VHH binders against Cytoplasmic dynein intermediate light chain DYN3 (DYN3). Designs and how they scored, part 35

Target 1, 312 residues: Cytoplasmic dynein intermediate light chain DYN3 (DYN3), of Saccharomyces cerevisiae (q04949)
Amino acid sequence: MDNCNAWDKLLSQNESTINSTETATITAIIYSPSSKTLHQFINICFPEGSNSILDTTLINYATIGWTNDLKENYSVDVYTLIRNTDDALDLLKPFLQEHSSKVRWLILLDWTLNDQKLWLNELSYAFNKIKQLNDDNEFSVWCLNSGEILNLQRHTTVWQSVHIDFILQTLRSFCYFNDSSLFYICEDHTEEKREEAQRLKYQELLKHFCEDRDMKDHIEMVKRSEILIPKGCDSIGLIKTVDERFEPTEVKEQHFLARYMDFIPTIDKIREDRKTTSGIDLDKLYPLEVFKVNIQEELGKMFAKYRENSRI
Short names: E, the ipSAE of ESMFold2; O, the ipSAE of ESMFold2 at other seeds; V2, 0.75 times the mean of E and O plus 0.25 times the DockQ between their complexes.

## First folded at step 19 (VHH; framework vhh_6fv0_2)

Design L5 (from p8 with Y32N; at its last look DockQ between E and O 0.60; V2 from the best seeds 0.77)
Fold by ESMFold2 at other seeds, look of step 19:
Structure L5 (fold): chain B 312 residues (1-312), chain A 121 residues (1-121)
Amino acid sequence: as target 1 above (312 residues)
Amino acid sequence: QVQLQESGGGLVQPGGSLRLSCAASGFTFSSNTMYWVRQAPEKGLEWVSTISGSGGYTYYKESVKGRFTVSRDNAKNTLYLQMNSLKPEDAAQYYCATRGHRYTGDEFEYRGQGTQVTVSS
């Protein structure tokens, strides 16, 4: 009888004990392009009920407990953050300064947002910014809704296999040179038994990533919608098996970004709407000094929740 | 009009060797990544090996690495799979495969009729 959310049961009991004198702790940060993407990721990869305490429209924090397949107990401090602005990651500074341990980064992309043209630039900025904020990082990139790859090719004339492969080879190259894992999440909702098995698989993958465990049994480099490439398992040669005309080392070059954006079908209008919330210029409505106060107020609300959770 | 035809299968004792061939026509063979896949009775299609268009880059399923070697001769439009140290679990129908310009939901949409490999003591 496996308990998928043992932590909620443990914390609700006055007399419960944990199997050890100490519980291993993990810090994880989920950086999501939208509240919807975040909600889906948590529902797929985290224990049942995690959405109620991790969902957000900007920033949130909660402690999630789980027990792995080796019956080891973990306490995971999870921060969730929505990338609404170019400097959203700065909201994490107060929490990162307080915690100096390794941080596991779960950087989300979403095939349904039609923003693939912007992915390389967003990843480059995020990785550079994160390295400025914290020295001890474990990176992963999670591409949600990769089943959309089929829909893009079936329902448009602009999306071809060459575009899908180019994005894949670019993401693999970027992750290879930045020591990051790359995971595609593809849900099959047509069969409930298969859907549940996939959710259990992705929960196990998340636990292995967060626990720094060997993930060689999770490697998938062939099925285009189900890519799973843990850090250290890729290579220039493996990337070139998709299409050897692609040169992985070029991904590091600044001029490659322009080539990447030119090759991917145009979705710039949707990206600008995301970048400009409601179409109003918020910088003019909230001068820099007022903006800093608002950020501190929002972080204060999250910190109050953090303190409340820590009293459990 | 992609056409792929596998050959070279047969009955082999455990520890034996076989060399599979795949004749290709109807597409630019040297520009296309090629795959070997296999299917055991009552099981789904299983990827075995990948080789790039020039033959310079290869990738193998872990269980066959070191025992199987994929190669190609682009002058002859032929793909090969050298299978050494064969095990009973390698018994399957083997297909060579390639991908088209559009993803159809089938990762190995173009493949031949296959060739049977049987490993029996």
Scores: ipSAE 0.821, ipTM 0.935, lowest interface PAE 0.7, mean pLDDT 82
Fold by ESMFold2, look of step 20:
Structure L5 (fold): chain B 312 residues (1-312), chain A 121 residues (1-121)
Amino acid sequence: as target 1 above (312 residues)
Amino acid sequence: QVQLQESGGGLVQPGGSLRLSCAASGFTFSSNTMYWVRQAPEKGLEWVSTISGSGGYTYYKESVKGRFTVSRDNAKNTLYLQMNSLKPEDAAQYYCATRGHRYTGDEFEYRGQGTQVTVSS
């Protein structure tokens, strides 16, 4: 018969009575278009040191702990997957069959990969595949390097605000109808203090998303490079405030994908950047012809689009 | 060339009301989303409200929701902001704004000279 002494009993009682912190377990899966994008995301949004635990392997796993602003401890089981084939998500099938719990999906896009034309198709595939693989999902789409929006318009004549707005309204509509959050991540490396404040902001955003906390105080729908729209906070009407000619309900239609791809400007470096960073042969997945830049032709297209906007 | 002219500001007691107007010219007013923004002394520009080209869709900063109403009259190329239950923190220079065809990093690139709203006891 095992009889603990009075001191051991008191310590056990004190631990249970003063221990207000409980560890909760979260499962998160990050689906990234490239190793570089994944590395950037972890560095920005996860606690310091997380990159040494979550390296940029094709598929990886680590447990990451954090404490939120309510002094609650969380243990986050993080799986990472690099998109390098059409069926990359199938690599997670054995895990998903073993774990029948809620999964938080962090689906990454990256403005610097110059693959915006492919985004709607990639999101549609990923969401449909995930819903087939797992029943209990919390979705989020994270668009990294959204500061590139300004660079696209400064360094080309083909990107205009109408294209930026069309992509935004498409992503907002897609996320709205798929019950997903949408977050733009914009880094400013100009000043150390501002860089640290941004990292803290995005770390808190990640924690709130993973912890299923109310994110109404984290909404940003006006600043085009800093969009933050938690699940359930958007609407058809709010989407139409950007440009009411856009019809959000059409985004789910099959023929919309072709219109989306046709409207988004061609970027002369998509093939090299995407192939180099992702390890995927972009031509095999999306066999779009890479057009040579014709300065006179591009000016003609820009003028025609200006005339259309001016006549409305 | 885009021209925006705000008016209707003034001095009002807390709890009072003002109606701001913005006359627009030099662009197709009815096809463009319009914004109200404000700037308090030593502060940056702060977004207040958004209204779509037809006037059918609106969006408000949380702190003014229920107190401010944005509207437009496309026949007169005029944007309005009805401000009720004014508070001292609403005191600012108010601007109407619109966006250009290219993103410049300035979300409210085209603004008028503004109209001053002062809230005093």
Scores: ipSAE 0.826, ipTM 0.938, lowest interface PAE 0.7, mean pLDDT 80
ESMFold2, look of step 19: ipSAE 0.813; ipTM 0.932
ESMFold2 (binder alone), look of step 19: mean pLDDT 85; pTM 0.856
ESMFold2 (binder alone), look of step 20: mean pLDDT 86; pTM 0.868
ESMFold2 at other seeds, look of step 20: ipSAE 0.817; ipTM 0.936

Design L6 (from p8 with S52T; at its last look DockQ between E and O 0.77; V2 from the best seeds 0.78)
Fold by ESMFold2, look of step 19:
Structure L6 (fold): chain B 312 residues (1-312), chain A 121 residues (1-121)
Amino acid sequence: as target 1 above (312 residues)
Amino acid sequence: QVQLQESGGGLVQPGGSLRLSCAASGFTFSSYTMYWVRQAPEKGLEWVSTITGSGGYTYYKESVKGRFTVSRDNAKNTLYLQMNSLKPEDAAQYYCATRGHRYTGDEFEYRGQGTQVTVSS
């Protein structure tokens, strides 16, 4: 019972200190389409070194601490989950049923995966499934690698502004009607100072989202690759400023999904057009490796970490 | 050929007003969303306001909201920006702008020559 290691001593000191400066706890779940997308997101938005304890090929859990710009301390319980099957979210059931707190969902999309046609259906399924699994949710959608928007138009003739705008207005409408934030993440790797400033910007964005802070200073609705729209900051009228012919209320209708999927360029057309236009063989840009995942092994690893971080 | 020409700039005291105009030709003006953007010396382009083709929907940068009003007259192919309660930070070269069918990396690809707004005591 008297197992007093250095870490337990630091926690005792922090608990005493936080009686004068309160430490809040946060639960966040990152739902990623791939391990690469997850790795990039953690590297951009979380404190340095977080990848070593949050990266996964299926599911992971760790606690991350940070201090915000108001000198407030936070303890964030982070779950990471790879979207490799429709049943992936069910892996979280044991952890969600044991914790009755608000859960911040960071649902990742990735412009480089060539799956934009599937996004509306995947979001609809994920949001409905999450609402079945947990009652108190704060939703956000994070579109990584939005710089690909420019590359798609430079290296293909298939993608035009009308497609980019249609996807944007669809995502904004979906998020508006589902009370979700929408964030595009665009990296610029051309200069180290600019890259570090971007990471600081996105780290502050993540902290503000998780801490339920006012985010109106972060709004960007004009720059196509840098969209930042916190929950509650959008409107039907604002969505229509992109293209007034778009009707946001139609996004909820069942026949809209078919129109969405039909309008978005196909994966095969994108690959063939990009290969022909750019002169670069796109098959070499997309690794063909398929990694099998042992679900029981990954769950075992996560439960072991969970038990170590929990005290009875 | 898309052509845009701004006018109406000038020197004004802080708190004063100006009305900018933009004459458009070479395209179906009423079908295009229009933008006002501005550029201070040694700074990049800054978006100021958006108005849709019909004029039915507008959007403003927070720092100008309530002070600036964008409007258009589609019969005259003219875009306007009414600027009230001008501040020194509003001093810039102002451009009207629109977008093409392909995203080129320039959000405001089609711009005129601009008109200078100077705010001095």
Scores: ipSAE 0.776, ipTM 0.920, lowest interface PAE 1.0, mean pLDDT 83
Fold by ESMFold2 at other seeds, look of step 19:
Structure L6 (fold): chain B 312 residues (1-312), chain A 121 residues (1-121)
Amino acid sequence: as target 1 above (312 residues)
Amino acid sequence: QVQLQESGGGLVQPGGSLRLSCAASGFTFSSYTMYWVRQAPEKGLEWVSTITGSGGYTYYKESVKGRFTVSRDNAKNTLYLQMNSLKPEDAAQYYCATRGHRYTGDEFEYRGQGTQVTVSS
């Protein structure tokens, strides 16, 4: 009656080892909204060949070795998790219980999924859950396909720069108050040489993040599709340079989530329903400390008011 | 409609100072974040500084921080850039700029004609 859990089996099947006694070891967990987003992220930000080792499944594990620009060797234990249920992060409990080292969290968002209205709630849930699962975390939020910002303006009349800026200031404020890095990943496919140089730059960014190195040379706060803000490099004043009318401290307030969702352009119901793939159940919402909102209670109050007013 | 006119450029020795001005018209100047950007020959546009509509918040490129000061006078619809301790690397055509209501891929869509800053002995 001895049962092996899935994690033990995966670890035994998919390990790649570095035999150097001088190799530093890093643990990283990628939490992705979809298999496609995960595959793109690995192709762009991880060393060449990594996607053949980290095949995109609900849960995966591999060890990836690299040498940084200082000629230091690293062994990176990478776990990947696809968001498809409200309990997806709980699948990591057995692994995290058995380890006590610092975990680098790579939390992915994807501009092409048309789910920007859900981002703040999804981040709040993820950060809260992760803090419950593990004590020693290094957070980062990676927004893939940020070139879609331009396409949203070209393909709709409802997306304006004010909406793009509001999302940016919200994400920057959220990351600032939750001690997290924020990175926008934008591929430029104009020419092959520029594309490759950009991918190498993002690979070095990933290495610096994972290795806990200084990243001040990578800061970009002005180009809307190319935002790169390492932990500790932002401030309330810097966030306000995007639009001073935005108040970053309001992101901490319990009612801000509703204001965020109300301001983001209305997505067609069919399109909006298609993009609710993260599986966050409003009845089970568990916001981060600074974004604590009992959505179920507020929805219940609103529906009660509507029913009463309708009968009157 | 949007009109921006830079002035105050010139030739200066290394370590010298210049003050650039930008006269704005055709829009509600005090409501818009303004930027200084620069371009050396055969180089792309490089962001230099940002100042919000009220003037309450500023941001600078690291290489100019502590040497350059952006300011604005909303009563005169004028943007300024005080440039101290100039280096040869600062030589460029300087533009004041702002952004429209739609993101076009050009972060500095509205620019003036620019004013030339040359730093040499």
Scores: ipSAE 0.775, ipTM 0.919, lowest interface PAE 1.0, mean pLDDT 80
ESMFold2 (binder alone), look of step 19: mean pLDDT 84; pTM 0.848

## First folded at step 20 (VHH; framework vhh_6fv0_2)

Design M1 (from L2 with N101H; at its last fold request DockQ between E and O 0.93; V2 from the best seeds 0.85)
Fold by ESMFold2, look of step 20:
Parts: sequence; C-alpha cells; structure tokens
Structure M1 (fold): chain B 312 residues (1-312), chain A 121 residues (1-121)
Amino acid sequence: as target 1 above (312 residues)
Amino acid sequence: QVQLQESGGGLVQPGGSLRLSCAASGFTFSSKTMYWVRQAPEKGLEWVSTISGSGGYTYYKESVKGRFTVSRDNAKNTLYLQMNSLKPEDAAQYYCATRGHRYTGDEFEYRGQGTQVTVSS
C-alpha cells in the first residue's frame, strides 16, 4: 500500500512530538488475552476516560498524559494488542523498528478465563518473542480478577489451595528469572469508596512502574489474591516460604512445562461429567482469544486516529 | 483437627525482649508453612512473619526485620518468635497460624487463642 511509510512517521512523531524540557516520554504496550480483560485493566489502572481511546478488538494506540504526585508530567504512548494468534506480537514490528527505546510491557493474564493451564507456555512464548522484537524491555505480568481464586474453590471439587500456591510459585519463579514484576489485581465492588480507593492504589502502582520509581512500598507477598511483587523484590528463598517442596530453579527446565500442565486442574475433568455442568457450555471457554480480522483495516484506523489525536 | 496454643506473652518495657511459643498438634507440623500474626485493639489482623516447613526459609514484615526471629523445632512441634528491641507499636495479641487445603478468603484460618504482648514505660 502507498502508506507503508505511515508506521515510520508514527515512530518518528512519537519521539519528536514531545517537549523534553516540559514532559517526559514513556512507551507502554498492553498485551491482553481478550478485549474484556483489556477494558477492565484500563478502567482500573489508567486515568478516567482512557477506555474510549485505548479499547480494541485487535490493536490500538493513544497518547495518555498524566502528572504524578511529585508534580512531574509524563506523556505515555500506549499500544494495546489482543492476543488472537501466536503471531499477534508481529503486528508491533513497524512501531518497534528503527527506534530503539525502553518499552514497558504490561502482559495481562485473567483468572476468569479458565486458561491457567496455558499460562506458563503463553508467558514463555511472549517473553521470548518480545526479546526478539525489542532489545530494551521492562516486563510486568498483571493477573486480573484474582478474586476468582475463591470462586474456583467454591464451585469445583478439583481446585485446592495447593494448586493456587503452585501457580503463584510458578509465576513468581518465572518473573524472578526474567526480571519481571508480578501484580495481581483483585477488585472489591462491595462499596463505591473501597472501589475508588483500589483504583487510586492501582493507578499509583502503574505510574510507579512506568516511571521506574521505587516500588518497595507496594510489596504484598502474603495475601494470595493481592500479590504485588515489583522486579528485584523476590528471591528463591522467599518463593519457597509458600511451600518449600516447590523448587523455583526447575521452572527454567523444559520438562517443567509438562509437570505444570499436568498439575493444574483441567476443564476435561469437568467436561467428562456433563451432568454437573448442564446450563453452561464448556466448549466455549476462552483460553486464548482467536478471531479473524482485517489487519490492514485495523492498522489503517489506528494510524488515522494517531494523526487526529496529534492535532488535539 | 488443627490445634495451636500460644504462650510467652507479657508486659515488657520499650527495648525489652520476649520469646513467644506455639505448641502445635493435629497435623503434620514439619510439612506446613507457619505464620505469626498480631492484632492490636480495634485493628485488623496483621501478618508478622513466615517460616517454611523445615525452618530453612523465612520472611518478615519490614517493621520487625532485624528485631524479630522466627524459628521452629519440628521434633517438639513448636514454633517460636524471639522479639527483641520491642516498641510500643508491637503491643498486640499474637497468634501463630497455618493454612488449610482450601483458600477460604482467610489467609490465617487456623489460629490459637493468642498471647498478649504489652509494651509500656
């Protein structure tokens, strides 16, 4: 197409549009398993109204401005991407080529998608692919809807605390060895004031992560649904306090993936007992978002929106 | 049935020391991560320290790190908390705790009666 330079122009404008004396510039990429997960994450962690310009069914871009508690101004170039195939990350190549800069990756997982069995493989693939696409990365893994941990144990006979702990120790080990932060997001909707306080807490957490600020005041390693572990704050010893039988160094081994998948409860056990699941369709559970989309149309819409936003 | 009995609390001056004990029965003590938690008047339950089943791995709340030492004697099914350099803010009812096979929303669902630590001039 005649607009093959559009992506090069967008990358150049991202670096040249910002007045460096007045506003610091950040690049962040949100990699989500679904549009619903993305919508929830933006609503919780980003300034009010961000959904209207960041929501997507495939890929989107917007610039979000904020001022932190130290009165410092930031301009955050945010890309949103839905995990629709194993090659979805390749859609970001035009934005990442020729302009090496530090990219903050917000890789989303969602406890409600019933895909925990796939998480380690998906993270391993994503981290490896991202390192091929960009040299300077700051990783974070965000597990949304961690309140579902309680529901899994209420509504099944198969999920036990040992499974929850095994997933936690696996994620902590993976993040430890990949220099990544790990954050669980647990929403409490019982009162509006609690919900607003949570939103402010998670917005502060996001800003500190993106701004490379000290996050030691945000550590939570004990409450299983509210885990907050900034990069550099975990250790093999701390991971083993959950259950000493778990060996964190084994997470790096090829054989561990099979053990991980074998240990995590499966939908197949539930499906074999259809009598207990009448009224729900287990075949429609969504462990990975897969859909067809016209990639050129979506990219064209994203570029046109970027030009419109830069005029405002 | 999990049974936990705390002891060793008392009145101490600021800067003083106490050693808490927790006798455990009704479960395989050596395989369980154990916790110390505390509750001040009109306050919620606050985590203090964690120790792995063998005693080889520990984790402390930042405000007590360097002052408190958690340990265990698996032959005696006993958990300990050595508290040094006590401050008025450490005054609370102290509980030892462990977790069950299901996550109930209570991170410290098995607790004893507790033992009172009072810090005063």
Scores: ipSAE 0.829, ipTM 0.939, lowest interface PAE 0.7, mean pLDDT 83
Fold by ESMFold2 at other seeds, look of step 20:
Structure M1 (fold): chain B 312 residues (1-312), chain A 121 residues (1-121)
Amino acid sequence: as target 1 above (312 residues)
Amino acid sequence: QVQLQESGGGLVQPGGSLRLSCAASGFTFSSKTMYWVRQAPEKGLEWVSTISGSGGYTYYKESVKGRFTVSRDNAKNTLYLQMNSLKPEDAAQYYCATRGHRYTGDEFEYRGQGTQVTVSS
């Protein structure tokens, strides 16, 4: 019964007002490792009701409106992309070739996915690819479920503080040298009042990032599961306060990737009795021809949805 | 076995100064990042400052930056906090702290008994 898309809903809201307050337009792209991670991110960081943009599709699009605490109205064109392959970002090329304003990139990582060995390589590839696709970017890296840091150390013998710190110093260094923000998102579900205050905190963080507002009041560099470091607020010296033996400038070097991957524990190796067979690559189970069909189908859906939303 | 002993607290008037000391033993002090944290009555622990193992890198809570200076003497296994221009809101029990090899849910797992700083106005 609700056949209106997000764009029609935004237009209806604006048509009901008689004031001439202008609406600023933001383009945001969420690049997520999974549908579950994306769903959690939207639920935590976006305004209530935004869950309607969640879908299992490879690509999705919606327009989300909000008004900030300065009474400024924003229309946020949100694109979501699930990274199933290294070529997933190419699906956005047609949308990016239309002359648009600055693109805000929200690149998600998830502490619960047991893929920390892959993080540096995936970030390096994503940042390089995005820079090839678009010139005017505002980068951010969002590490979801950072409360898992505690669980990894409580429930395994292989994860130690040195590993957690090494990942943190690597991510901070990467973001520092790539002019990116770094945010850890940690949910605390022990009390409803604290849970709601936390969601408000992260919603304000997201709004400030998207609106290019000053975020110095949000800086957290000490609590390991709650790291919040806006672009421009970190330094080599601050990174070294975690563990001085880490050399932030080494992150730029090609040989560092091998060191990074070698140092990070593998849960699968420690849980060798797991029934999932090692060495099976999901890319080998999905032939390129099948994936090409799926990409074109998903892109067709996005083009139709975008054209429908842009008609007034 | 990590042991930390704070000293140097006391009663001062607003604008006054104190120098806190922390004697460390039971670990290789020079290899550890050290922290000062504080706790006011009925409040949680609040981070104040961080100093790297060599002493070459420091980080401060914004409200104390420019007034407090953290330092260390690795030959004496001693951490210091010089507190100038003290305000009533700085009154608290002050602890020096460090972290262990595993995260236990406490960011400042190892700390001493603390030393009380009182600012009368």
Scores: ipSAE 0.823, ipTM 0.937, lowest interface PAE 0.7, mean pLDDT 81
ESMFold2 (binder alone), look of step 20: mean pLDDT 82; pTM 0.824
ESMFold2, fold request of step 21: ipSAE 0.827, 0.816, 0.818; ipTM 0.936, 0.934, 0.935
ESMFold2 (binder alone), fold request of step 21: mean pLDDT 84, 84, 84; pTM 0.846, 0.847, 0.851
ESMFold2 at other seeds, fold request of step 21: ipSAE 0.813, 0.794, 0.818; ipTM 0.931, 0.927, 0.934

Design M2 (from p8 with K61A E62D; at its last look DockQ between E and O 0.91; V2 from the best seeds 0.81)
Fold by ESMFold2 at other seeds, look of step 20:
Structure M2 (fold): chain B 312 residues (1-312), chain A 121 residues (1-121)
Amino acid sequence: as target 1 above (312 residues)
Amino acid sequence: QVQLQESGGGLVQPGGSLRLSCAASGFTFSSYTMYWVRQAPEKGLEWVSTISGSGGYTYYADSVKGRFTVSRDNAKNTLYLQMNSLKPEDAAQYYCATRGHRYTGDEFEYRGQGTQVTVSS
């Protein structure tokens, strides 16, 4: 008999076991601008030990199990992907075709990469591409290292509150019109109790997002470095409370992209002010990742890992 | 030279009402989002309400939503907080606040001296 029949039988066995134990299955995809950003995100938001099986230089896959605060068991199939100069999202298409299900997208941004000027364009392209690849999506945008907001304003004359607010109102508007959650992740290492509480909070937030749970207890719209806005909790009026001169409906327009990019400080202007910067080295910020990878070899490794995990 | 001066605090019984005022000077009041924040004894600063420059957009903490109303009179450079159905947990020093051009780690870096609200039976 054909190999396809044996594969179908293995998939059926996996599904039956999950239903018998009340374990729900979830598909999640983390789309990161760099390996360093991905590593930090997993370390902060995922259960201990997840880096050893999810970290990657291009693409990876693993199944992570957890039990939530209601004692419910979940099995999460997690794909991790690093964007490069080519559109890497197409690499996921064969794996998505194996299962027809809702996909939870965790699209990462990183305040330390000096790429804020690119954020709106990259989000627009990613969301449009994802909608072409899959019909049933749950979107979220996770802005890592948002504590950098303070450092940029303390240690340069280039970054002003108006720039920080403009980025925030732009991201909130983008997420509002694209039915997406928006989460700022700020890790504060200066206070042991606060650091522990923040990591627990972010792990809980990740689980609630993946489990489609009510996240109204997780809303923060005032503290600039700790923004937490679940899907459906924002509005045009709430966005305008930051600065009502900002027009949220313009964010979807192509002419807005040019205005956005013009307004965000350039790396060259930041470098001109470096003489006055104390305690920060802007050249050590993480750039967008550009590297050479043998794509066929990496996909082969991922397919082998995927097939082995399916043999249970 | 931002100056903010709160007034209108006092002693009230649970269920009572107070109206706080904040006189503003030294900046273009109508262009700035304004905030009410409060601080109870031995507690940190807590955000209460936000109102946009024109007064057209407002946002409230869940603990006060439906009981407190923020408003402003831009012709008089004055911010108001109407507090109804007061609870013991509302007792605090209340400050009006705004944000400057630079984030210094204090979300409410420009605030006045405050006005005390005391709720007791």
Scores: ipSAE 0.798, ipTM 0.929, lowest interface PAE 0.9, mean pLDDT 82
Fold by ESMFold2, look of step 20:
Structure M2 (fold): chain B 312 residues (1-312), chain A 121 residues (1-121)
Amino acid sequence: as target 1 above (312 residues)
Amino acid sequence: QVQLQESGGGLVQPGGSLRLSCAASGFTFSSYTMYWVRQAPEKGLEWVSTISGSGGYTYYADSVKGRFTVSRDNAKNTLYLQMNSLKPEDAAQYYCATRGHRYTGDEFEYRGQGTQVTVSS
């Protein structure tokens, strides 16, 4: 199939939808470290069945409709993207160049991946790249599986409260200076009633974020595994209440990245998994042309799916 | 041995005021963020306020903001909670608390015996 023709058609339909007066339109992009993390996030925060049309191994697109608690209807154009290589965000460039509306970014982190040492650098790269690709952005960072915080301290002697707090204060400072929301997602699977109530809570949180609604009633800054800090609700002073020795303004400095990485405990497994499963290690083993061709083929699949979904 | 001793509780009428104190010993008080938490008979432990080690940074629960003021005197190793405009729902056992070096799932693992605040209704 000719990707140029499908691409032109998809852009034309997107432009028409954005200019519609029938239903409020939102563009959201989920940037996930893995397919598993993406799958979990969608199951928790999106309407039932959204995984069947949003899951991906690289890039995907679907339009999802919802109605909020004020009975307002929204049409949400959702792009999902897996952080497979350093160039993954460039795959979105054609869609971002043609849009004039604000883009909501849901940048996922996952406590179970044991890659916390890499988080600050990954976020810095992603935010800088996104700002180069698009001017009108609404950022949020979503840390999934934050219940793992307790397990890390139970199953190792190297993880201490100071490490958990240091990560939190670093993420809060990064989000504060980059005008981003920060949300920890912690699921309790012990009872179905609690599990369903948590799912509804996180669905409402997602809707409020995407709809740019006031979220001051959703703030949680004390419970370490349940942190919820909407954009504009944090401050240097509040961050320092966790541990006053932490200096939030240092997070912007390059020397801080090295200090951050040196301070965070590293489990040998995650280091070996990064070397084995990372695109960098795999790039040395696989020809570059194979990755380049696969990326273009996946983009073609996404354009075809978008056109099919827009007819539904 | 970490020791925290609350005092200053008592009976007040709605709209009244109380000042709670917490004497700390067995640790370097000025290096630790301190908390006030409370427990009503029918409820679990509820966070009330936070104050940084130097006393320079504070944070309050919405239910008490504007009515309660946390402070500390590091020379006396003492934490304070000034409670104004007390309401019946403020009636509880009040604890001062701090956090240890390991997260155990208890956000306030070190706390004293508490002091009772009763608001007559």
Scores: ipSAE 0.768, ipTM 0.919, lowest interface PAE 1.0, mean pLDDT 82
ESMFold2 (binder alone), look of step 20: mean pLDDT 82; pTM 0.820

